# Ledger of designs, part 8: miniprotein binders against Mucin-6 (MUC6)

Target 1, 185 residues: Mucin-6 (MUC6), of Homo sapiens (Human) (q6w4x9r395to579)
Amino acid sequence: GHCSLEGGSFVTTFDARPYRFHGTCTYILLQSPQLPEDGALMAVYDKSGVSHSETSLVAVVYLSRQDKIVISQDEVVTNNGEAKWLPYKTRNITVFRQTSTHLQMATSFGLELVVQLRPIFQAYVTVGPQFRGQTRGLCGNFNGDTTDDFTTSMGIAEGTASLFVDSWRAGNCPAALERETDPCS

## First folded at step 4 (miniprotein)

Design xe35 (from xe0 with E37Y)
Fold by ESMFold2-Fast, scan of step 4:
Structure xe35 (fold): chain B 185 residues (1-185), chain A 95 residues (1-95)
Amino acid sequence: as target 1 above (185 residues)
Amino acid sequence: DAEELKKEIEELIREAEELLKEAERLLKEYLETGDPYLLTKSILEALEAIFLLREAARLAAQLGDKELVEKIEKLTEEALKLAIEAEKIYVEEHE
């Protein structure tokens, strides 16, 4: 399955359900029992430099009991807070420069992440067939049915993307206004 | 409901066409001025058009309207071509 995070905070789930949202927080993209050591993939969104009312992806995080790998739009890769030279390899994960504008995180457990750094920071998540029906988060449940792709962290299928997205906020992020107007702009 | 769904699909297509036209205008202005903000905005608007068209395609598949699906596919290809060409320009300038 393929999930994408592309310009202007657009997401396409593993079941090919497209949606957009407006939020400035860290969100859970993917949780699954198939990920080792309680692993999870997360996305960090902040206000866009292109538009005052838009939000944009600024970092992707892979978090497990052993690792906190952060790939940010400024082309810095860290693990557990320390900057790493590429290619960077752990036992199960390798981060390397795929092209002049793309980084790849390859894993031994069926997860692959490709991050486009420039001109627009974007992320592409690929998971193997073992993840089918075993995912949760912004990338959806990967069960072949798009009608329940907005399943919240509480297991409720919502009709709107905003309630779905808000349910997958990570940590204690404050409530964000859906569309902010900057009076200084 | 089928009539409401068709109206929603038509609205998504209309919005996508407006975004694609604006993306083309921004790319042309970038080629004249060299302002990197315009190139980035062109790509972003083309990507927004693609995502609206993906939703339109999903809904059109539910309706079984073959002509509408073909129209959406053609627009999606046009938006993809624009985004790819704009990204190539960016890479070539910075490679």
Scores: ipSAE 0.012, ipTM 0.429, lowest interface PAE 8.3, mean pLDDT 78

Design xe4 (from xe0 with T40I E87L)
Fold by ESMFold2-Fast, scan of step 4:
Structure xe4 (fold): chain B 185 residues (1-185), chain A 95 residues (1-95)
Amino acid sequence: as target 1 above (185 residues)
Amino acid sequence: DAEELKKEIEELIREAEELLKEAERLLKEYLETGDPELLIKSILEALEAIFLLREAARLAAQLGDKELVEKIEKLTEEALKLAIEALKIYVEEHE
């Protein structure tokens, strides 16, 4: 399944439900029991420079018990707060430059992330078939039914995106980007 | 196998180009008829084309063909413009 974060504030779920996102926080994009060590994919959104109602993606974070990998629009990749040169490899995750404008995070557990750095920072999430019906977060539940794609963190299906999006907030809104890569834990 | 990779890249590009033509056709038909299913199909076809072009670019980079990578990146930018335009229309109609 494919989930995309495009044009600064547009999201298309794994079940192909598009919606517009507004917010200036870190949000849970994907949680699943299929992700090892309580893994989660998160998206960090910044405030608009010209309009208070618009936001843009500024970083994508993969967090587990062992790793905190941050890929930012500044083309900086960190793990647990330490900057890494590409290609960067762990046991199950490799981050590398796919093209002059794209970075890829490939994993051994069926998750793939591609971020477009230029001209606009955007993200594309691919998950294998083992994730069907096993996902939660902004990318939806991947069950083949778009009518419940706005299922909140409390398990309630909403008719609009606003309550759905707000329910997937992770932490307070937002610390400076350097704080998100802070090694203090 | 460089020759096999080149064939795979060419097939991915061809499939992506056909998906983009279909996405444009569906969007144009939507603008004439107002049928929301056509708009959704247009978005899905454009997104699939982007994923195929992304894989084509990865393989072209593996071959070390910088000009081919640049050509695929330009085609990807065109696909992104179409997808974003269709997504804007969808959101505006549903807000």
Scores: ipSAE 0.000, ipTM 0.330, lowest interface PAE 11.4, mean pLDDT 75

Design xe41 (from xe0 with E87L Y90W)
Fold by ESMFold2-Fast, scan of step 4:
Structure xe41 (fold): chain B 185 residues (1-185), chain A 95 residues (1-95)
Amino acid sequence: as target 1 above (185 residues)
Amino acid sequence: DAEELKKEIEELIREAEELLKEAERLLKEYLETGDPELLTKSILEALEAIFLLREAARLAAQLGDKELVEKIEKLTEEALKLAIEALKIWVEEHE
């Protein structure tokens, strides 16, 4: 299965359901019992300054009990807060430059992440067949049925993206964080 | 509710049309100024319009409105043409 984060604010789930949101938070893209050591992929969104989209992907994070790998739009890769030179290897994960504009995080456990750095920061998630019906988060549940792709963190299937997206916030949105609409463009 | 679905589809189309207009404006400004940020923003806006139109098309198909699906398909073709044009320019810059 393939999940994509494109155009700054758009997601296509593993079951090929497209949706968009306007968020300035860290969101859980993918949680699964198939990921070792309580692993999760997360996406960080911030205000983009683009009139109509208002928010953009600024970093992707792989978090587990051992690792916090951050790949940011400024082409910095860190693990547990320390900058790493590419190629960077851990026991089960390798981060390397796939092309002049793309970084790849390859894993031994059936997860691959490709990050496009230019012209637009975008992310592409690929999971092996062992992940079927075993995923949760913004990328959907990977069960072959798009009607329940908006399953919230509480296990409720929603008809719209708004409640779904908000349920997958990772809690680093302060209550006072200002969110504004574009009045003119 | 068919009425609520129709309203949502029309709002998605309206937003996509606004994004497409902005993408075209940004691309024209880039051609005058050479500012690479404008090119990147043009591509971003066009891609966002395409994704909104994909969702609008899905909902319109559920509604069974063939005329609306055709309108969305035509807008999607326009958005794709603009995105491809901007991406070709970007690739040439970064060859």
Scores: ipSAE 0.000, ipTM 0.109, lowest interface PAE 18.4, mean pLDDT 72

Design xe5 (from xe0 with T40F E87Y)
Fold by ESMFold2-Fast, scan of step 4:
Structure xe5 (fold): chain B 185 residues (1-185), chain A 95 residues (1-95)
Amino acid sequence: as target 1 above (185 residues)
Amino acid sequence: DAEELKKEIEELIREAEELLKEAERLLKEYLETGDPELLFKSILEALEAIFLLREAARLAAQLGDKELVEKIEKLTEEALKLAIEAYKIYVEEHE
């Protein structure tokens, strides 16, 4: 299954439900018992550099008990706060530069992440079939049914993206807000 | 082989252009019928075009062809604009 984080704060879930949100926080993209050492993928969103009425993806984080790998739009890759030269290898994870504009994180546990650095910072998550029905977070539950893709961290299916996104915040930050109308943008 | 990469890039661009044209057609049909499924499909087709253009950009960067990279960037911006517009209508009228 594939989950996409594209420009305009678009997320397309593993069950192919697209949505947008306005938010400036770290959000849980993917949690699963299939991820080792209590692993999780997270996405960091912040105000767009061009328009303050828009938000954009600025970093992707893989967090486990052993690792905190951050890939930022500034092309810096860190693990546990230390900058790393590519290719960077751990026991189960390899981060490397595919092209001048693309990085890849390959794993031994059925998760792949491809990050486009330019012209728009975007991320693409691929998971193997063992993840089917065993994911939670912004990427959805991967159960083949789009009607419950907005299942919150408390297990409640919501009809709107804003409550769903807010439930997956990781930390103290503003709730997702309605987009401000900018007559000059 | 540079020739094989160029051929792959051209096919990805062609497919993305077809998806973008289909997304525009679906949006137009939605404006005539009011069928939210057409609007939803328009968004998905535009996002699929962006996904293919991501791969085209990767291969073009590998090839070092600045002109192809710029063409892909322009198409990506066009697809993103359409997706945003269609999603705005979807949320305002059906969510």
Scores: ipSAE 0.084, ipTM 0.539, lowest interface PAE 6.5, mean pLDDT 78
Fold by OpenDDE base, second read of step 5:
Structure xe5 (fold): chain B 185 residues (1-185), chain A 95 residues (1-95)
Amino acid sequence: as target 1 above (185 residues)
Amino acid sequence: DAEELKKEIEELIREAEELLKEAERLLKEYLETGDPELLFKSILEALEAIFLLREAARLAAQLGDKELVEKIEKLTEEALKLAIEAYKIYVEEHE
């Protein structure tokens, strides 16, 4: 399953459902019992301009009981606030430079992350088949049904992206806005 | 139980083969167009195929079906070669 965060405000779920939103919060991107040690992948969005519609992905965070890895525009890799040299390796996670503009986080538990640093900060999440039907968050539930991808953290299927996205906020942030925008913007 | 397991393995293999086919298509299209996004997608498809094949291998080993294991290994090698090739190209184009 592939989930993508592109164009600053465009998300494509594991089930290939595209949607757009504008928010300035940290959101749970992927949570699953298949992630060890209560692991979760999170996406950090912030303002990229003056208007409310000018928001963009600024960082991706993997957090578990054992690891905290932050990939951002400003810092390549940080663990608990410390910059790390690449390649960075933990017990089951390796972060390395794939290209001059792309970083990759490889894991031993079926999660792969590719982050494009420039010109637009974008993220691409790949999960193994063991994750089918066992994922939650902005990337959806990976069950082959696009109609229920907007399932909230409370298990309620929403019809709009905004309410869905808001349910996966990791903190107290402003409500997300659902607006039709160019996915490449 | 064994029959169901075999079916599951075969399904995984089938899906992996489809992904590899798509990955190859994407790579070919990249070679024609030069669009790096196609190359990237090719890599992702190949990686997903590898994920499926790893699961298939695990199950096949559990089943003890040597023929399936060999088939999976062959496909895995193919997928790895494709991924490596695509990665190499991608890295070279973005250095």
Scores: ipSAE 0.013, ipTM 0.236, lowest interface PAE 8.6, mean pLDDT 88

Design xe6 (from xe0 with E87L)
Fold by ESMFold2-Fast, scan of step 4:
Structure xe6 (fold): chain B 185 residues (1-185), chain A 95 residues (1-95)
Amino acid sequence: as target 1 above (185 residues)
Amino acid sequence: DAEELKKEIEELIREAEELLKEAERLLKEYLETGDPELLTKSILEALEAIFLLREAARLAAQLGDKELVEKIEKLTEEALKLAIEALKIYVEEHE
């Protein structure tokens, strides 16, 4: 299954449902019992530098009990707050430069992340078949049905992206920024 | 094994080009018929092409073939452009 974060604010779920949102927080992209050590993949969004009406992906985070790997648009890779030279390897995860403009995070547990650094920061998530029907987050539930891809953190299927996106906020961030998103687009 | 890698890269590029051509065909058919299933299929096939091209780029980088990497990156950019165009249409129609 493939999930993509493209053009700054577009997301296409594992079941190929595309949507766009406005947000300035950290969001859960993928949670699954298939991820070891309570692992989760997260996306950090912030205001696009030039346009105040747009937000864009600025970092991708893999968080588990052992690791906090951050890959940022500044082309910096950290684990648990410490900058790492590439290639960087842990027991189950390797981060390396795939091309001059792309980084890859390969894992032993069926998750692969490719990050485009230039010209636009973008992310591509690939999961093995063992994840089918066992994913939660912005990338959807990977069950072969696009109509329930907007399943919130409370398990409710929504018809629109805004409530779905808001339900996948990770940790504390100013709620006012998301609440100020106007419904007129 | 360099010859085997080159063959694998060429096959990945070929498969990606076929997917990209099909995605373009599906998008064109969607514009003529309005069938939302075709739009979704177009997006999915364009994304699949992107993933295959990224694997091809990794293998080409292992070979040290910088020209081939650049060619693959241009094809990836083309596939991404198509996917974004289809996504804009989807968002306009559905949200």
Scores: ipSAE 0.000, ipTM 0.211, lowest interface PAE 14.7, mean pLDDT 73

Design xe7 (from xe0 with E87Y)
Fold by OpenDDE base, second read of step 5:
Structure xe7 (fold): chain B 185 residues (1-185), chain A 95 residues (1-95)
Amino acid sequence: as target 1 above (185 residues)
Amino acid sequence: DAEELKKEIEELIREAEELLKEAERLLKEYLETGDPELLTKSILEALEAIFLLREAARLAAQLGDKELVEKIEKLTEEALKLAIEAYKIYVEEHE
């Protein structure tokens, strides 16, 4: 399964459902019992401009009982809050520079993450077949059905992206907007 | 229904066209001014256009409208070309 966070505020789920939103919060991208130590992948969005439609992905965070890895545009920060040189390796996670503009987080448990750092911060999540039907978060439930991808953290199917996304907030943040308003359109 | 779906697709296409136009404008302005922010913004707009066109393509496939599919493909090609050009410029300037 492949989930992508592109263009600053666009998401394509594991089931290939695309949607867009504008929010400035940390959201759960992927949670699954297949991730060890209660692991979860999260996305941090922030304002990138003056308008409500100017929001962008600014960091990706992997968090478990054992590890905290924050990948941002300029650095990789670990549990102790210190920036690390690459490659960085833990028990079952390795973060390394793939190209001049791309980082990769490789794991031993079927999760792969590629992050484009510049010029646009983007993330690509890949999970193995063992994750099928066992994922939740902004990346969806990976069950081959796009119609139920907007299932909230409470297990309720939502009709709008904004409500769906809001349900996966990791903190107290403003409500997400479903659509951007483009004055040029 | 099919008509509603078609309208949605057409709206996505319209939005993508506007984004592409803006992306082109931004790129031209960058080439004139050298402001790196304009280049980044141009890329972003192009990527947004591509994203909308992907959605449009998905919906158009469901609808089975060949004309819409062709239109989407053409616009996608244009958007991709622009994005690639902008990316190349960025890479060259940061090597």
Scores: ipSAE 0.365, ipTM 0.705, lowest interface PAE 1.2, mean pLDDT 91
Fold by ESMFold2-Fast, scan of step 4:
Structure xe7 (fold): chain B 185 residues (1-185), chain A 95 residues (1-95)
Amino acid sequence: as target 1 above (185 residues)
Amino acid sequence: DAEELKKEIEELIREAEELLKEAERLLKEYLETGDPELLTKSILEALEAIFLLREAARLAAQLGDKELVEKIEKLTEEALKLAIEAYKIYVEEHE
């Protein structure tokens, strides 16, 4: 299965359902029991500089009990808050520069991520057949049926993308983070 | 332009197939010699092949050529299997 985050704000699920949303937070892209150490793939969105009414992907995060790998549009790769030189390797994950404009994260557990850095930051997620029917998040449930790809974090199938996307918000919203870190509040 | 996209797709597939054959050769040589540099090169070339095939699939989808997309995705799955197997060996050797 293939899921893509393209054109700044378009998502195509593992079951090939396309949608667009306007969010400015961190969202769970892929969560599955097939990911080791409670792993999850997340996407960070922020306001587009060109259009105030549009949002753009600005970073992709792989989070587990052992690792927090962040790949940002600024071409910085960190793990657990520390910048890493590429190629970067952990036990199960390798991050490397495939071309001058693309990074790849390969794993031993059936997940592959390709990130386009320029001209537009985009991400492409590939998962092996063991993930079929065992995924949840913005990339959908990978069950071969597009009608329930908007299944919320509470297990409810929605007919619209907005409620679906909001249900997978994982925090780290740029605007909300500014308020929470205000020392005067 | 459709003709330019077809040319690019064909070139991407050709390059990916060459990289995959080289990755297989390197892995086989590694299994015979135990040279860890060969294993690393095998993994990197297989990963490069996967990326090129992924790009080819995107372009083929833009052309609406579903048969070509399916062919490329099958090749991508084969390349991914090789990369995962080689990478698993690498991790076990270097832990």
Scores: ipSAE 0.000, ipTM 0.098, lowest interface PAE 18.5, mean pLDDT 73

Design xe8 (from xe0 with E87W)
Fold by ESMFold2-Fast, scan of step 4:
Structure xe8 (fold): chain B 185 residues (1-185), chain A 95 residues (1-95)
Amino acid sequence: as target 1 above (185 residues)
Amino acid sequence: DAEELKKEIEELIREAEELLKEAERLLKEYLETGDPELLTKSILEALEAIFLLREAARLAAQLGDKELVEKIEKLTEEALKLAIEAWKIYVEEHE
């Protein structure tokens, strides 16, 4: 299944339910028991630098008990707050430059992420068939039924995107770049 | 096995091009008929094309074929543009 974060704040779920939102926070994009070590994929949104834009994607984060990998629109990749040279490899995850304008995070557990760096920062999430019906977050539940794609973190199906998106907000809303910046750098 | 890899890349590109053509056809048919199923299918076909092109680019990079990577990148940009345009229409129609 495929989920996309495009054009600033447009999202297409794994079941192809499109929506957009206006938020400037970190949001849970994908949670699943199929992700090892309590893993979750998150998306960070901030005010767009483009005139007349409301909000845009500025970073994607993969967080587990072992790793906090941040890929930012400034082409900086960090893990647990430390900048990494590409290709960067852990036991189950490899981050590398797929093309001059795209980075890829490939995993051994059926999750793949491609981020477009230019001309606009965008993300594409691919999950294997083992994730069917086992996902939660902004990318939806991947059950083949679009009517419940806006299922909140409390398990309630909403008719509109705003309550759905707000339910997947993860804590503080500072920019990912500011949060991950080394204070002494 | 560079030859096997080239054939795999060629097939991924061919499948992606067919999906992109179908996505464009579906979008044009939607504009004529107003059938929302066609718009949804267009978005899905474009997303699948992007996935296949992503794999093709990965394999082409492994081969060190810069020209092929650039061709795949341009095709990916076309697929992204189509997906975004179809997406915008869907959002305007349904929200």
Scores: ipSAE 0.000, ipTM 0.244, lowest interface PAE 12.9, mean pLDDT 74

Design xe9 (from xe0 with L80R E87F)
Fold by ESMFold2-Fast, scan of step 4:
Structure xe9 (fold): chain B 185 residues (1-185), chain A 95 residues (1-95)
Amino acid sequence: as target 1 above (185 residues)
Amino acid sequence: DAEELKKEIEELIREAEELLKEAERLLKEYLETGDPELLTKSILEALEAIFLLREAARLAAQLGDKELVEKIEKLTEEARKLAIEAFKIYVEEHE
């Protein structure tokens, strides 16, 4: 399945439900028992340009008990707060520059992330078939049915994106701190 | 084997181009009929094309073929534009 974060504020779930939201926090994109060491993929959003109503993706975070990998729109990659030179490799994860404008995070556990750095910071998430029906977060539940793609963190299927998105906030997220410095608060 | 990689790259590009043509056809048909299933299908096909082109770009970079990488980047940008256009239409119809 594919989940995309595009154009600053558009999301398409694994079941191909597109939606738009306005948020300036860190949000859980993907949690699954298929991710090792209690792993989760998260997205950091901040205000975009001069428009108060528009927000944009500014960083993607992969967090587990072992790693806290942050890929930011500023082309900085860190793990556990330390800047890393690319290609960066752990036992199960490799982050590398695919092209001058794209970074890729490849994993051994069926998760792939491609980040477009320019002209607009965007992310593309791919998961293997083992994730079917076993995902939760902004990318949806990957069960082949779009009607329940807005399932909140409390397990309630909502008809609108706003309550769904708010339920997947990853912490208190004061707006001033959403810029890649405290994504796991 | 560089020849095997070149063939794989060409196949990925060909498949992505077919997906993009189909995504554009589906979007056009949606604009004529209003069938929301066609819009969703168009988005899916465009996204699949993007993922195939990203894999093609990775392999082309591995070959060190800068011209091929640039060609794939341009195709990826076209797929991205189509996907975003479809997203805008979907959001406008459902907000």
Scores: ipSAE 0.006, ipTM 0.301, lowest interface PAE 10.1, mean pLDDT 75

Design xg1 (from sE4 with I10E R19E)
Fold by OpenDDE base, second read of step 5:
Structure xg1 (fold): chain B 185 residues (1-185), chain A 85 residues (1-85)
Amino acid sequence: as target 1 above (185 residues)
Amino acid sequence: SMKRIRVYIEVEGDPEKIEEAAEKIKEIAKELGVPVLVFVREEDGKTVVVILVEGDEEKVKEFVERVREILKELGAKVEVEEEEL
């Protein structure tokens, strides 16, 4: 399964359903029992401009009971708030520079993350087949059915992206907006 | 058996042709029923296309063959990494 966060506000689920939202919060991208130590992948969005439609991905966070790995736009990899040198290795996770503009998080449990740092901060999530039907979050449920990708954290299928996205926010943030605006915004 | 393939393509040339190729690759993946991630980036003055594909061995093999044909026309340097799942 492949999930992408591109263009600042575009998401393509594991089931290849594309959608767009504007939000300034931390959202759960991927939660699964297949992730060890209650692991979850999260995306941090912030304002990139003056308008509400000017939002962008600014960081990706992997959080488990053992690790907190933050990949931010400033090429800073942190664990528990501390900057780490690359390559950064934990028991099951390795973060390394793939290219001059890309970082990669490799894992032993079937999760791979590629983050483009520049010129646009973008993220690409890959999960193994063992994750099929067992994923939750903005990346969907990876069951081959695009019609139910907008399943909320409470297990309710939504017809629009805004309510779906809001259900996966980590904290009290403004409501996500579903606006068809310039893809570059 | 299930396989994951990562393809790195370095292409020098017309960005439009690269984008066209990327779209064709996506179409092939769709036809074969294999999930694919294709993204394009610029590195050191070169355009790099990265393709991640997963599927059964036969489908992935066919995918790679078709992709190679497309890339041949572009004169692209291709690096393929394979992982058995």
Scores: ipSAE 0.000, ipTM 0.179, lowest interface PAE 11.7, mean pLDDT 83
Fold by ESMFold2-Fast, scan of step 4:
Structure xg1 (fold): chain B 185 residues (1-185), chain A 85 residues (1-85)
Amino acid sequence: as target 1 above (185 residues)
Amino acid sequence: SMKRIRVYIEVEGDPEKIEEAAEKIKEIAKELGVPVLVFVREEDGKTVVVILVEGDEEKVKEFVERVREILKELGAKVEVEEEEL
C-alpha cells in the first residue's frame, strides 16, 4: 500500500482516500504490530513560509525502542540525536540518497519511506501486504474500505478529517524531540 | 495556551530490569500519546536507560508519575531534569 504527504497539507491514505489538514504538531502516520520494537512513523508539521500553504511538513521521524531516526527538510539525518552521514545503515534500516532530490529509508520489515527534498519537502510511505488491516494513524487502516479511513486513536470512525487528525497528535507541537537541526552544537 | 515542558530522566541499573523498564515506559508513552525517546546505553560497565519526553505539562507529568513507579523497582541512581518550553 502507498500513503503520501504532499504539497504541505495534502494526505492520501493507504486506501486512497485524499484529505487536507492544517496542523503545527507531531502526528502519528503509522503504528502497526508489524513494526518491530514498538516502531512508529511520525510526521512533524510547522507553519509554512510558502505563500500557498499555511502549514508544511518539516520532518519525518521513525521511532522504535532502539532508534529515533529523524529526516528533516534541511537534509539533516540523525539517529538518537547524532548526525549521520549517508548512506547510513543499521541491522534492519538503511537511509541513502536515492536521487539528487530524494532520500530513501529502506527496511527489512516491509516499510519504505521516500522523502522529496526539493522543491517542496514531501513524503511517500510504502508498506507490504502483511500490513493490510493492521495499520493505525494518519495513513489510515489499510483495510480496503475508505469509509473508515478516519478512525481516531480511540477507535471511532469519523466522517471528517479534523477530529481524526487531532486524535493522532503525538504531543502538542514538540520542537526539541522531532526537529534535530544541530545535534552537535 | 497550555504550558509545555521537557523532562530528561537517566537511570542506571541491572541490564535485564532496564530492558523491561524501557519497554513499559514506551507503552505508557504510547497510551498517553506523548512523544518520547527511550534508549539503553552502556557506559563504563554500567547500563543506563535514557528517557526524554516533551509535551503538554499535564500529560508529561502524568507520564512521569507512572514512570516513577517503574523506576522504584530498579533501585539505582536516577537523574531528572525538567525544563519549561
Scores: ipSAE 0.000, ipTM 0.139, lowest interface PAE 12.8, mean pLDDT 72

